# VH-VL binders against Uncharacterized protein AF_2093, part 22

Target 1, 226 residues: Uncharacterized protein AF_2093, of Archaeoglobus fulgidus (o28187)
Amino acid sequence: MDVEIVEELSKMLAGRKAVTEEEIRRKAIRCALKIMGARLVGIDAELIEDVTCSLIDCPITLKSLHFSEKVKIGDVLFYHPHVIKPEKEDFEQAYFEYKQSKKFLDAFDIMREVTDRFFEGYEAEGRYMRKYTKDGRNYYAFFSTIDDTFEDVDIHLRMVDEVDGDYVVIVPTENELNPFLKFFKQYSEDAKRAGLKIWVVNPDEKTIDPFIGYPKDFRLLKGFKN
Short names: E, the ipSAE of ESMFold2; O, the ipSAE of OpenDDE; V2, 0.75 times the mean of E and O plus 0.25 times the DockQ between their complexes.

## First folded at step 10 (VH-VL; framework fv_cilgavimab)

Design u3 (from p6 with heavy chain A32Y T55D D61E G107E, light chain S99D; at its last look DockQ between E and O 0.25; V2 from the best seeds 0.00; counts 0 for: pae E 9.2 > 2)
Fold by OpenDDE, look of step 10:
Structure u3 (fold): chain C 226 residues (1-226), chain A 123 residues (1-123), chain B 112 residues (1-112)
Amino acid sequence: as target 1 above (226 residues)
Amino acid sequence: EVQLVESGGGLVKPGGSLRLSCAASGFTFSDYWMSWVRQAPGKGLEWVGRIKSKDDGGRTEYAAPVKGRFTISRDDSKNTLYLQMNSLKTEDTAVYYCTTGYDYDREWPLDYWGQGTLVTVSS
Amino acid sequence: DIVMTQSPDSLAVSLGERATINCKSSQSVLYSSDEKNYLAWYQQKPGQPPKLLMYWASTLESGVPDRFSGSGSGAEFTLTISSLQAEDVAIYYCQQYYDTYTFGGGTKVEIK
């Protein structure tokens, strides 16, 4: 299972000459969802760390990318393959991904807390995918970003059918509305038809609002700010 | 925000027909059972009927006074609930409310209400 | 059909005093499988639709002040306002949702 995730992650990062641990972690979570589906509920942080390590200094398969070299630029630590020297553009791309990843990872715990509060009275389990259960009703919440959700839309649509309950993607607010608009324009109808739900957490305000889809439990609606 | 907006009320003669609509928003309409409740002027509340979700069979139930005369239907694609009222009587005069009451496979109180639409049956 | 009977029809209470409304069902609305009373209370102010106050006989709806409380089981229930406020002037209805829906006749609560 770990090897499968590592291989998938290696494919996702194919062609990259510089990366950060933050980017690897963010994308490892995405790959874990793809490979494990609803089984992700039972997965803790150790798996993601192992996968991350596999791409940096503890490879577990020969098919894995190996970013064995380190370079610190400013306050950011970059990794690159031994045989490849990244160019300026490669670091710029890596830095962009770093910023996105750091925002997500920094917001992760807050998103979970806000979502737990939203599902008050439900039993909860899981980390990257959190299952909420009450009176036989199940919600599966996956934490991501709107941009990653856009890229992984096929996976999320699959998840709607896979889980025995409702499937919700929880994403943090963005500085701009463009990423949300982009998703809406391209996938809103498909998402609605499939029953995909996307809710938005504001980490600063510790609020949650619906973007696409509403909870089946009407009582949960009161938990939304708007 | 959950919104229920009734429309279609008005004046009608006894024996006439009228169709009420309820536009729903702010929730997944198709998942919920919907009810109509009416209130005659200066009187109490009276349940009219209910329609279940499609997933739960989409069946309808009616109060005895309106059975055979009223029909409840829904268009989930339009998020709209309907009440077709035929053979109207003067005693059908009331404000008609669109309401929700659903808790999966359990009965649930009516937790959301529209503002209502007035139906007056008079010669 | 389950018949719901409320008493009294009208109640005048001084501000800050306790108001008590009774509701009886023609049959028990206690469901044996989940041990819950399928009984709700509603508040209706003039010109407004009813508002859900309480369900399962004693569970307060979100946003309802804790001066409201419900008690009872089976076929006899009571709604209590511990300290009547001016904004509590309304008609109150009990409702069973054990078998479809039926409402009590309502109780008008006024300030003495």
Scores: ipSAE 0.015, ipTM 0.540, lowest interface PAE 6.6, mean pLDDT 92
Fold by ESMFold2, look of step 10:
Structure u3 (fold): chain C 226 residues (1-226), chain A 123 residues (1-123), chain B 112 residues (1-112)
Amino acid sequence: as target 1 above (226 residues)
Amino acid sequence: EVQLVESGGGLVKPGGSLRLSCAASGFTFSDYWMSWVRQAPGKGLEWVGRIKSKDDGGRTEYAAPVKGRFTISRDDSKNTLYLQMNSLKTEDTAVYYCTTGYDYDREWPLDYWGQGTLVTVSS
Amino acid sequence: DIVMTQSPDSLAVSLGERATINCKSSQSVLYSSDEKNYLAWYQQKPGQPPKLLMYWASTLESGVPDRFSGSGSGAEFTLTISSLQAEDVAIYYCQQYYDTYTFGGGTKVEIK
């Protein structure tokens, strides 16, 4: 469903005058979850690359945003629409999103590696959503950031009911605790009642810890750092 | 590590009552179905009853010999399983085990057992 | 209730030889929806609680030596110890978990 994902991503980026490829890729993964749900398990890296490219180069729908113009500032490559002239504040916003996006994308493979190790003994499949299976039980792990999880909470709550098994969002550590505190205050009760789990990977230490919810399989509890 | 510790066993007269407790740790107690199994001295294993998790309705089920006399309850805030035994008979004399399985919310065998507590019913 | 019947009540087997324990249920414990036999085997040594050996009739619990195996389906099941070791001296119970729980009467295994 390339077209639906591109159109949803264009809605998510509506009004933006400057973006980076990294931000587009991060948000494409989120849109893929929204559109495909559990089917995201079967999706490889090429879909996200194709979706990202369509917003920059080869549009596949008339409703797609086009960030066709390049501007390099320092080491960061920004994109903007042809008719729009971004201002300083637009680039500052794009740079903020770039930092979050790069942190997530750089940590992605490590987060997957740590999660695979946590689920040692389970059969694993999928990339952006990994499905872990043992003894007829499934865990579905989606990789995101805590800020994106806050924004997408309704999607994640839906996923708890959609998957056949447990649903967990894997997020990397942050330099500041505030995003975790904000999520906890606003949504921790809703997440707990629904059975939504959120676990935190430290990419540097390659450890995983619970933030919201524990696995029901208590043999897995030993895999947490603490 | 999963740990189940029974307590409350002892000597009681026929017709009397006794309450057993099982302290649980090392897992999310509230997610799991819990069972009592007993073993009379020199005899085999006999399932007594079980209580399902709150999420699965908290329903209790009992073996025929104890139905109407025994009551299983749980306190998830204290991670404790209880067995209230009333109208005790000499044939209730046994070691009582607290048990659970590692899989929740479905029928599963009993892979974690406590050390048991002895209940003796005699004149 | 589903009655579980084990045979023999006891057996003596030489070290390194094969031990075979049979279990029959009064009705099928095969659940057609998942095609699993809801049958477990336990080992109990003196002074200890029972230990789960296998479930679904033939799936070994983690850490159980591969000399233990299970077979059978429906209402007739077998536990086999291919090469008896000294630490295998115990009482063995079959158990159905298809409808609540019912245990067999036990089979005592001893070294001859």
Scores: ipSAE 0.011, ipTM 0.557, lowest interface PAE 9.2, mean pLDDT 89
ESMFold2 (binder alone), look of step 10: mean pLDDT 92; pTM 0.939

## First folded at step 11 (VH-VL; framework fv_cilgavimab)

Design r52 (from r48 with light chain S99D; at its last look DockQ between E and O 0.74; V2 from the best seeds 0.00; counts 0 for: pae E 8.2 > 2)
Fold by OpenDDE, look of step 11:
Structure r52 (fold): chain C 226 residues (1-226), chain A 123 residues (1-123), chain B 112 residues (1-112)
Amino acid sequence: as target 1 above (226 residues)
Amino acid sequence: EVQLVESGGGLVKPGGSLRLSCAASGFDFSDAWMSWVRQAPGKGLEWVGRIKSKTDGGRTDYAAPVKGRFTISRDDSKNTLYLQMNSLKTEDTAVYYCTTGYDYDRGWPLDYWGQGTLVTVSS
Amino acid sequence: DIVMTQSPDSLAVSLGERATINCKSSQSVLYSSDEKNYLAWYQQKPGQPPKLLMYWASTLESGVPDRFSGSGSGAEFTLTISSLQAEDVAIYYCQQYYDTYTFGGGTKVEIK
């Protein structure tokens, strides 16, 4: 386990009084990207689960947050620190994060499947970040949400320069366009200038479409629905 | 979806000039090599010329019949390809297609085509 | 400039029969570095722009039926339709993209 990931995750969750395992897992993936960059391709689910466990069930560092207490509200299991009693507002926030995280995690495998089909003929490796290789061309695909991508835009811009190839963020569709419009309004020019690509998967239809940027390999363009 | 839409075609007298445009969408235009291909009525396909991407030097190449008369240019900010045709001849009468490929090493086939725009050079 | 020559100019074939189109380049379009033939085939139906049918001499474009096949290397190439269908009536063009672009004269395929 990478202690740096745990520390970064602790910073990200600083001030939180209630969390869910789903939220921790989602954010652990983001922290892993921040710390490991392209090395994330070699990381399997075990690391993320270990990091997740480190915050709730199996603490490994004294500096990390520890949500040792459990409380079930409805069908959702919440975690909170032993010395802190969460208020109603804390649980509401945690529930919001839970819904976002669950949606992402539920769509995760479908996103990979759709992306793999999109990159037909490419050799693929990795889980949270997949590397696709064909004829010396590399694509690095990171799976996220448009909202998380917005928050992590600096990391993704860095990744464009870091990877040996093209870097693309794959995100699922949202119920509304507002998150996409927000990103486009603020970062579309920066993204285009940097060469950052963002593609959108519809988990229900199992389709993929471009949001920002297109693949350099024109053969891949046919893989888009629109 | 990749779209290439030609415009600017029409009737022109011999010796006249005409400028064609091609509006591109559905791909990173700035990275693409663009070409013009024409087809005279009832005749075969004839490559007119191409322009490379800026990153690849932005160089242009022309077929012998149009060298010195035609100029290909591009505006990447507008995703638009141009064909400036001067000193037009009757044999320049054709449907002009905008098309694109990507240079993976030496070249790439022309896998996307517009619907074309008709240029008629007649007295 | 590389000159492309197609034969025949026109071909009439019965439905279900084999159609063969030949293409010859004035020089080899085989690139030694990647060992690929920079040769494409296009299909054009009346009133439509050309459609890419095949590239690298023998690789079918997506969506193209497998009754189409390409063969050859260097300077001689062949497009084959194993069993001609009604929808295959069109003009076919070979093209080199080894050095800029050059099209063959085209071959009109009709039903006998």
Scores: ipSAE 0.551, ipTM 0.819, lowest interface PAE 0.9, mean pLDDT 93
Fold by ESMFold2, look of step 11:
Structure r52 (fold): chain C 226 residues (1-226), chain A 123 residues (1-123), chain B 112 residues (1-112)
Amino acid sequence: as target 1 above (226 residues)
Amino acid sequence: EVQLVESGGGLVKPGGSLRLSCAASGFDFSDAWMSWVRQAPGKGLEWVGRIKSKTDGGRTDYAAPVKGRFTISRDDSKNTLYLQMNSLKTEDTAVYYCTTGYDYDRGWPLDYWGQGTLVTVSS
Amino acid sequence: DIVMTQSPDSLAVSLGERATINCKSSQSVLYSSDEKNYLAWYQQKPGQPPKLLMYWASTLESGVPDRFSGSGSGAEFTLTISSLQAEDVAIYYCQQYYDTYTFGGGTKVEIK
């Protein structure tokens, strides 16, 4: 199972000459969703850690990218392939991805905590995708960013039909409104028609609000801030 | 926050017609089953009728006293529920509430209620 | 056409005392597939819309004080207020949601 995820992650990072561990971990979670779908509910932290280590320390497949060389610039640790000498632009790209990845990873446990509270009274299970169950109703929550959700929209639209219940993507607030406006303009109608839900957590205030879609269980509506 | 706001109530003569509207917000209106419930002054609650979501077939059901005279419709593009009342009688005088509740396979309790709009049928 | 009958029509109870309201349906509202009673209770104060108190005969809606309880199964149900408070003065309605919706006639609860 980790071999398939490592190979998919290597495809996602193809052509990259510099990365950070944070970017690898964020993207490993996205690849795990693509490969496993709803089975991601049963996955703990160890699998993602093993996948991440495979790209840095000890590849588990010959098709895996291997970022074996370390370069520390400021407080950020970058990795690159042994034979590749990254240029300034390569490190700039990696730093951009690092900032996005750090924001997501720092917010992850808080987003899960807020979502658990929103679903008070539901039985909860899973880490990277949490399944909430009550009264025969299931909600599958996957944690991401709005920019990653835009890039992965086809995967999320597929997940709506794959899960036995409702599918929701939980994303943190952004400093800029533009990523949400871009998603809204291009995909809001497709998401609404398909039943894809996207809810936004403010990690600082620990609040949750709908961006796209509402829960079918109307008793949950009181759990939104607005 | 869920809001249901009724409008269109007023004074009408027996035999007349009136259309009530209910503006909905704070939930996926197109997925919701919607109901009208009325209450004559000083009297109990009386269910008037229900319209299912488009996904569940859009079927309407009516209480016997209003069947054939009242028509429930919805406009999902405007998030609005309607009650068309024809051949009005003095016994139709009531506060009319817009209500909602949803279940996957069966009815659900009426979780949310509007504030109501008064319809008075009097000569 | 499930008829709901409430008794009494009105009830006067001293503060802190127990209030009991009965509701009978003309047929069972117990659904065999999920083994739940499709019976709800509502509270209505003057000038306000009704408020859902409980569903499935005995499950409290969020935010409802635990002095309210429901019991019964099939066709006979009871709402109990264990210790009446001033804010509990209202009209109470039972409602079936087994097949469309039908309300009971209401029970007015007053302080003695």
Scores: ipSAE 0.012, ipTM 0.619, lowest interface PAE 8.2, mean pLDDT 89
ESMFold2 (binder alone), look of step 11: mean pLDDT 91; pTM 0.935

Design r53 (from r52 with heavy chain T55D D61E; at its last look DockQ between E and O 0.85; V2 from the best seeds 0.00; counts 0 for: pae E 9.6 > 2)
Fold by ESMFold2, look of step 11:
Structure r53 (fold): chain C 226 residues (1-226), chain A 123 residues (1-123), chain B 112 residues (1-112)
Amino acid sequence: as target 1 above (226 residues)
Amino acid sequence: EVQLVESGGGLVKPGGSLRLSCAASGFDFSDAWMSWVRQAPGKGLEWVGRIKSKDDGGRTEYAAPVKGRFTISRDDSKNTLYLQMNSLKTEDTAVYYCTTGYDYDRGWPLDYWGQGTLVTVSS
Amino acid sequence: DIVMTQSPDSLAVSLGERATINCKSSQSVLYSSDEKNYLAWYQQKPGQPPKLLMYWASTLESGVPDRFSGSGSGAEFTLTISSLQAEDVAIYYCQQYYDTYTFGGGTKVEIK
């Protein structure tokens, strides 16, 4: 399990000359979804921690990228492969990814708290994909960003058919609306047709709102801000 | 937020026709069963009929007083419910409410109501 | 059709006192498969659409004050307002949803 996820993550990061631990962790969660699908409900923080560390400290497989060299710039720790000298633009790319990754990781527990409150009265299990069950109806919630959801849309469309119940991607608000508009214009028809739901959490206000799709349990509709 | 907005009410002579619309938002309209309920001035609530979701075959059911005269339809692409009212009678004078509750097995209560539209049938 | 009969037609109650409304159905609305009573209560204030108060005979809708309670099973049901408030002045309807939807005739609750 670890090995397959590490190998997929290494493919995702291929060609990168600089990264941060935060980016590796965010992308490890996405790779875990790709490899495990609905089995991700049973995965705790330890697996993602182990996968992340394997790219930095001790490769588990020969196919693993290993970002062995550490560089601190300001308050940010960057990692790069041995003997590769990243250019300025490589660090700029890594910093962009770091900001997105840190925002997501810092908001993760709040997003889960808000979603748990939305599903008050449901039995809940899982961490990175959280399963909510009541009266024989299941909701599978995967936590991501809207930009990552755009890149992973084919995986999410597949997950709709894989889970026994409804599948929803939970994303945080962004400072700019354009990533949501881009997703809506390009994929909203496909998502609606497949039954893929995407809901938005504001971590500061601790609110949740629909972006695409609504729960079939009409009693849940009152839990939305709008 | 769930919103149901009726329109198309007005004054009509007995024997006439009128078509009501209900614009829906804030939920997956195509998954919902939709109903019309009416209330004559100063009187109680009376269920008029319902239309099931597309997945349930889109079938309609009507109360006896309106069967054969009223037709319920839906346009899921426009999130709109319709009530076509033909051969109108004075006793059809009422506020007409668009209502919904989701029900894929038997029936949930009517969770959401519009503000209603008045139909007056008078000579 | 399942006929719903409410009593009384009108009820005058002093502020802070108990109001009791009865509802009878012509057939049982208890579904044996899930053991639930398919009965709801609605509140309607002048100039407003009805508002759902309860379903399954006794389950309060979200945001409804706990001074409202429901009881009964099968074919006989009761709505109780334990301590009437000024904002509770309204017409109350019972409704079966066992087979299509049928409403009771309504009960007007007024302050004495």
Scores: ipSAE 0.006, ipTM 0.580, lowest interface PAE 9.6, mean pLDDT 89
Fold by OpenDDE, look of step 11:
Order: sequence, then C-alpha cells, then structure tokens
Structure r53 (fold): chain C 226 residues (1-226), chain A 123 residues (1-123), chain B 112 residues (1-112)
Amino acid sequence: as target 1 above (226 residues)
Amino acid sequence: EVQLVESGGGLVKPGGSLRLSCAASGFDFSDAWMSWVRQAPGKGLEWVGRIKSKDDGGRTEYAAPVKGRFTISRDDSKNTLYLQMNSLKTEDTAVYYCTTGYDYDRGWPLDYWGQGTLVTVSS
Amino acid sequence: DIVMTQSPDSLAVSLGERATINCKSSQSVLYSSDEKNYLAWYQQKPGQPPKLLMYWASTLESGVPDRFSGSGSGAEFTLTISSLQAEDVAIYYCQQYYDTYTFGGGTKVEIK
C-alpha cells in the first residue's frame, strides 16, 4: 500500500527538479486518496509522513523519486535529486507549489474542526478523510483545495460511487474566485449529476458554505452560514 | 441559505383560477418534499397539500377542502413549486406559504417557510 | 385524517411565569418502528410566517431557548414555557406529520 502510494506520487512529481516537503505532503494525501479510496478513513498522519519521508530522507524503493539534496533559499527548504541541478525556474515553480501547499496544510486542522462542528451529533473518524455517521447516514469528507479538486475530479467522481453514503470535498476559501469559477464552468454539471458535493470553509471566519451540492440531511443546512 | 419565495398571489373572482409559484434555493430541491400551507386572515394554519420527490414517486396529496380543485406540481429543473388553483371560493382567501421538510422515513416537520403570497377571492 | 385539538384557545400569563399549552391528536402519532412521536410545535408572531419550534414532540429546533420544552407521547402532548418572556408573545400551533399534515387550532399566548 505504501509502495503504491509512493509510486503514484513519483508519477505525479515526474519531471520536477525541485520540491518542498510541504508540496510532497499535500500531494501524498491526494495520492493516498487515489490508491486507497474510502480506506483512507483509517489512515493516520504516520502513513503520509512515511510516504513524504520516502521521497526525501528515507527511500523505500529504488524506483521512486529521491530528492536527496537540500537547499535553503530564504525561509524555505527545497529538495532536489542528487544528479540534477535545479535552475531558477525550477525553484520558482517549487516555491509556487510551496505557497499553495503551506496554505492548505495551515488550514487543514481548522477545516477539520469546522467540519466537525458542522456535523454535530455525528460520530466522526479519520483524518485526511473523515467519516461522519448518524442514524445510518454516512458522509465521507475529504479535505483538499479547489485547484487540486479540479485536477483530481475523476478520483472524486469515482469516490461518489465507491462510498456507502454521501461524498463531500471540503476546500478552503481562495483569495480569488477564479479557481472556483473554473471548476464550476468545467465540472459543475458532472458533479451535480454524479452527486459530488463541494463545500467551502473560511478558515478565518471558521464558517462553512456550500459550493456544489447540499447535504441530504436537511438538518445540516442550518450549519451553513449562507 | 434556504430561500422560498412565493409569487402569483392577487385578487380573483369566485370561480376564477390562479397559479402560484414558489422559487426555491439553498437546498437540493429535487430531493425535497414540498408543501403548501395557507392561513386565512386572522385564522389558523391549514395544510393545503404536498408533493413528494421524484425518487419517492412524485405523488401528490391534498387536504379535503381543496381536493379536486387544486393541483400541486413541480419543475425540478427550475427549482420551482406550483399551486394551480381552480374554481376558487371566498373561503380560499388566505396567505399561501411554500414550505418544505425532508422526509427521512414517513414524515418530517416543515422547517422552512416562505414569506407567503396573499390570495384574495372576492366578488 | 388525524384531527389535532389544542387547549386553551388563548392564554394570558404573567412575565416570568409558566405557560402550558396542550395538544391532543385523534389517534396516536407514535410510530412503532422508530418509536418517535411525529409531533411538532410552531411559533407564529404577527406578520411573520410560522417558525418551527419543536419536533419529535420534545426536540428543540436550533436556536430555540431552553425555556421551551415539549412532553407527551401517543396522542397527548404539552408545550411548556417555563418562564414567559415578552418575546414569547405569539400564537403556537401543534402539528402532526405522522400522516400528511394537520395543525391544531392554535393557542394565543399573551402577557397578563
């Protein structure tokens, strides 16, 4: 299982010459979803950290990418392969990914807390994917970003069919609406048809609002701010 | 936010017809059972009828006083509920509320209400 | 059709005092499968639509003060306001949703 996630992550990062731990962690979570599906509910932080470590400090397989070299630029630690010297453009790309990843990781716990409050009265389990259960109703919540959700739309559509219950992706607010508009224009109809739900957490206000789809449990509707 | 906005109310003569609409937003309308409730001026609440979701058969049920005269329908593509009122009587004068409650088993209370639209039947 | 009967029609209570409203159904609204009473209470203030106050006979709707409580089972139910406040002046309706919907006649609660 770990090897499969690492291989998938290696594919995702193929061609990259510089990365950060934050980026690897963010993308490892996405790969874990792809490989494990609903089983991700049972996965704790240790697996993700192990997968992350496998790419930078503790390689598990010889076939996986290994970013063994460290370079600190400013306050950011970058990793690159021993045999490759990254160019300026590579670091710029890595920095961009770092900022996106850091924002997500910083908001992660808040998103979970807000979602837990939203599902008050439900039994909850899981970390990267949380399962909420009440009176035979199940919600599977996966925490991501709208941009990552866009890239992983096929995985999320699959998850809707895979899980025994409703599937919802929780994403944080963005500075701009463009990423949301992009998703809406491209996949809103598919998402609605499939029953995919996307809800948005504002980490600053600690609120949650619907973007696509509503809970079948109408009692939950009162949990939305708007 | 859940919103239910009624429209189509007005003055009509006895024997006339009127069609009310309810625009719904803030929830999955297609999954919801929708109801109409009316209230005559200075009187109590009276359930008019309801329509189930398509998945639950889309059947309608009516209160005895309006059965045969009123028809409830829905357009899920427009998130709109309708109340066609025919053969109107003076006693049909009331504020008509659009309301909803999701049926988890055999019933659910009406937890969302519109502001209502006034129907006046007078000669 | 299930007939709902409320009593009294009107009630005047002093501020801070207890208000009690009774509701009776012509048949039991207790569902044997889930053992829930399909009984709701609504509050309606002048010029406003009704607001759901309580459901399953005793479960308070979100945002409703805890001075409100519901009791009863089967065919007899009671809404209690432990300490009447000025903002509680309204008409209260019981409703069964066991078989379609039917409302009680309403109880007007006023300050004495």
Scores: ipSAE 0.546, ipTM 0.817, lowest interface PAE 1.0, mean pLDDT 93
ESMFold2 (binder alone), look of step 11: mean pLDDT 92; pTM 0.940

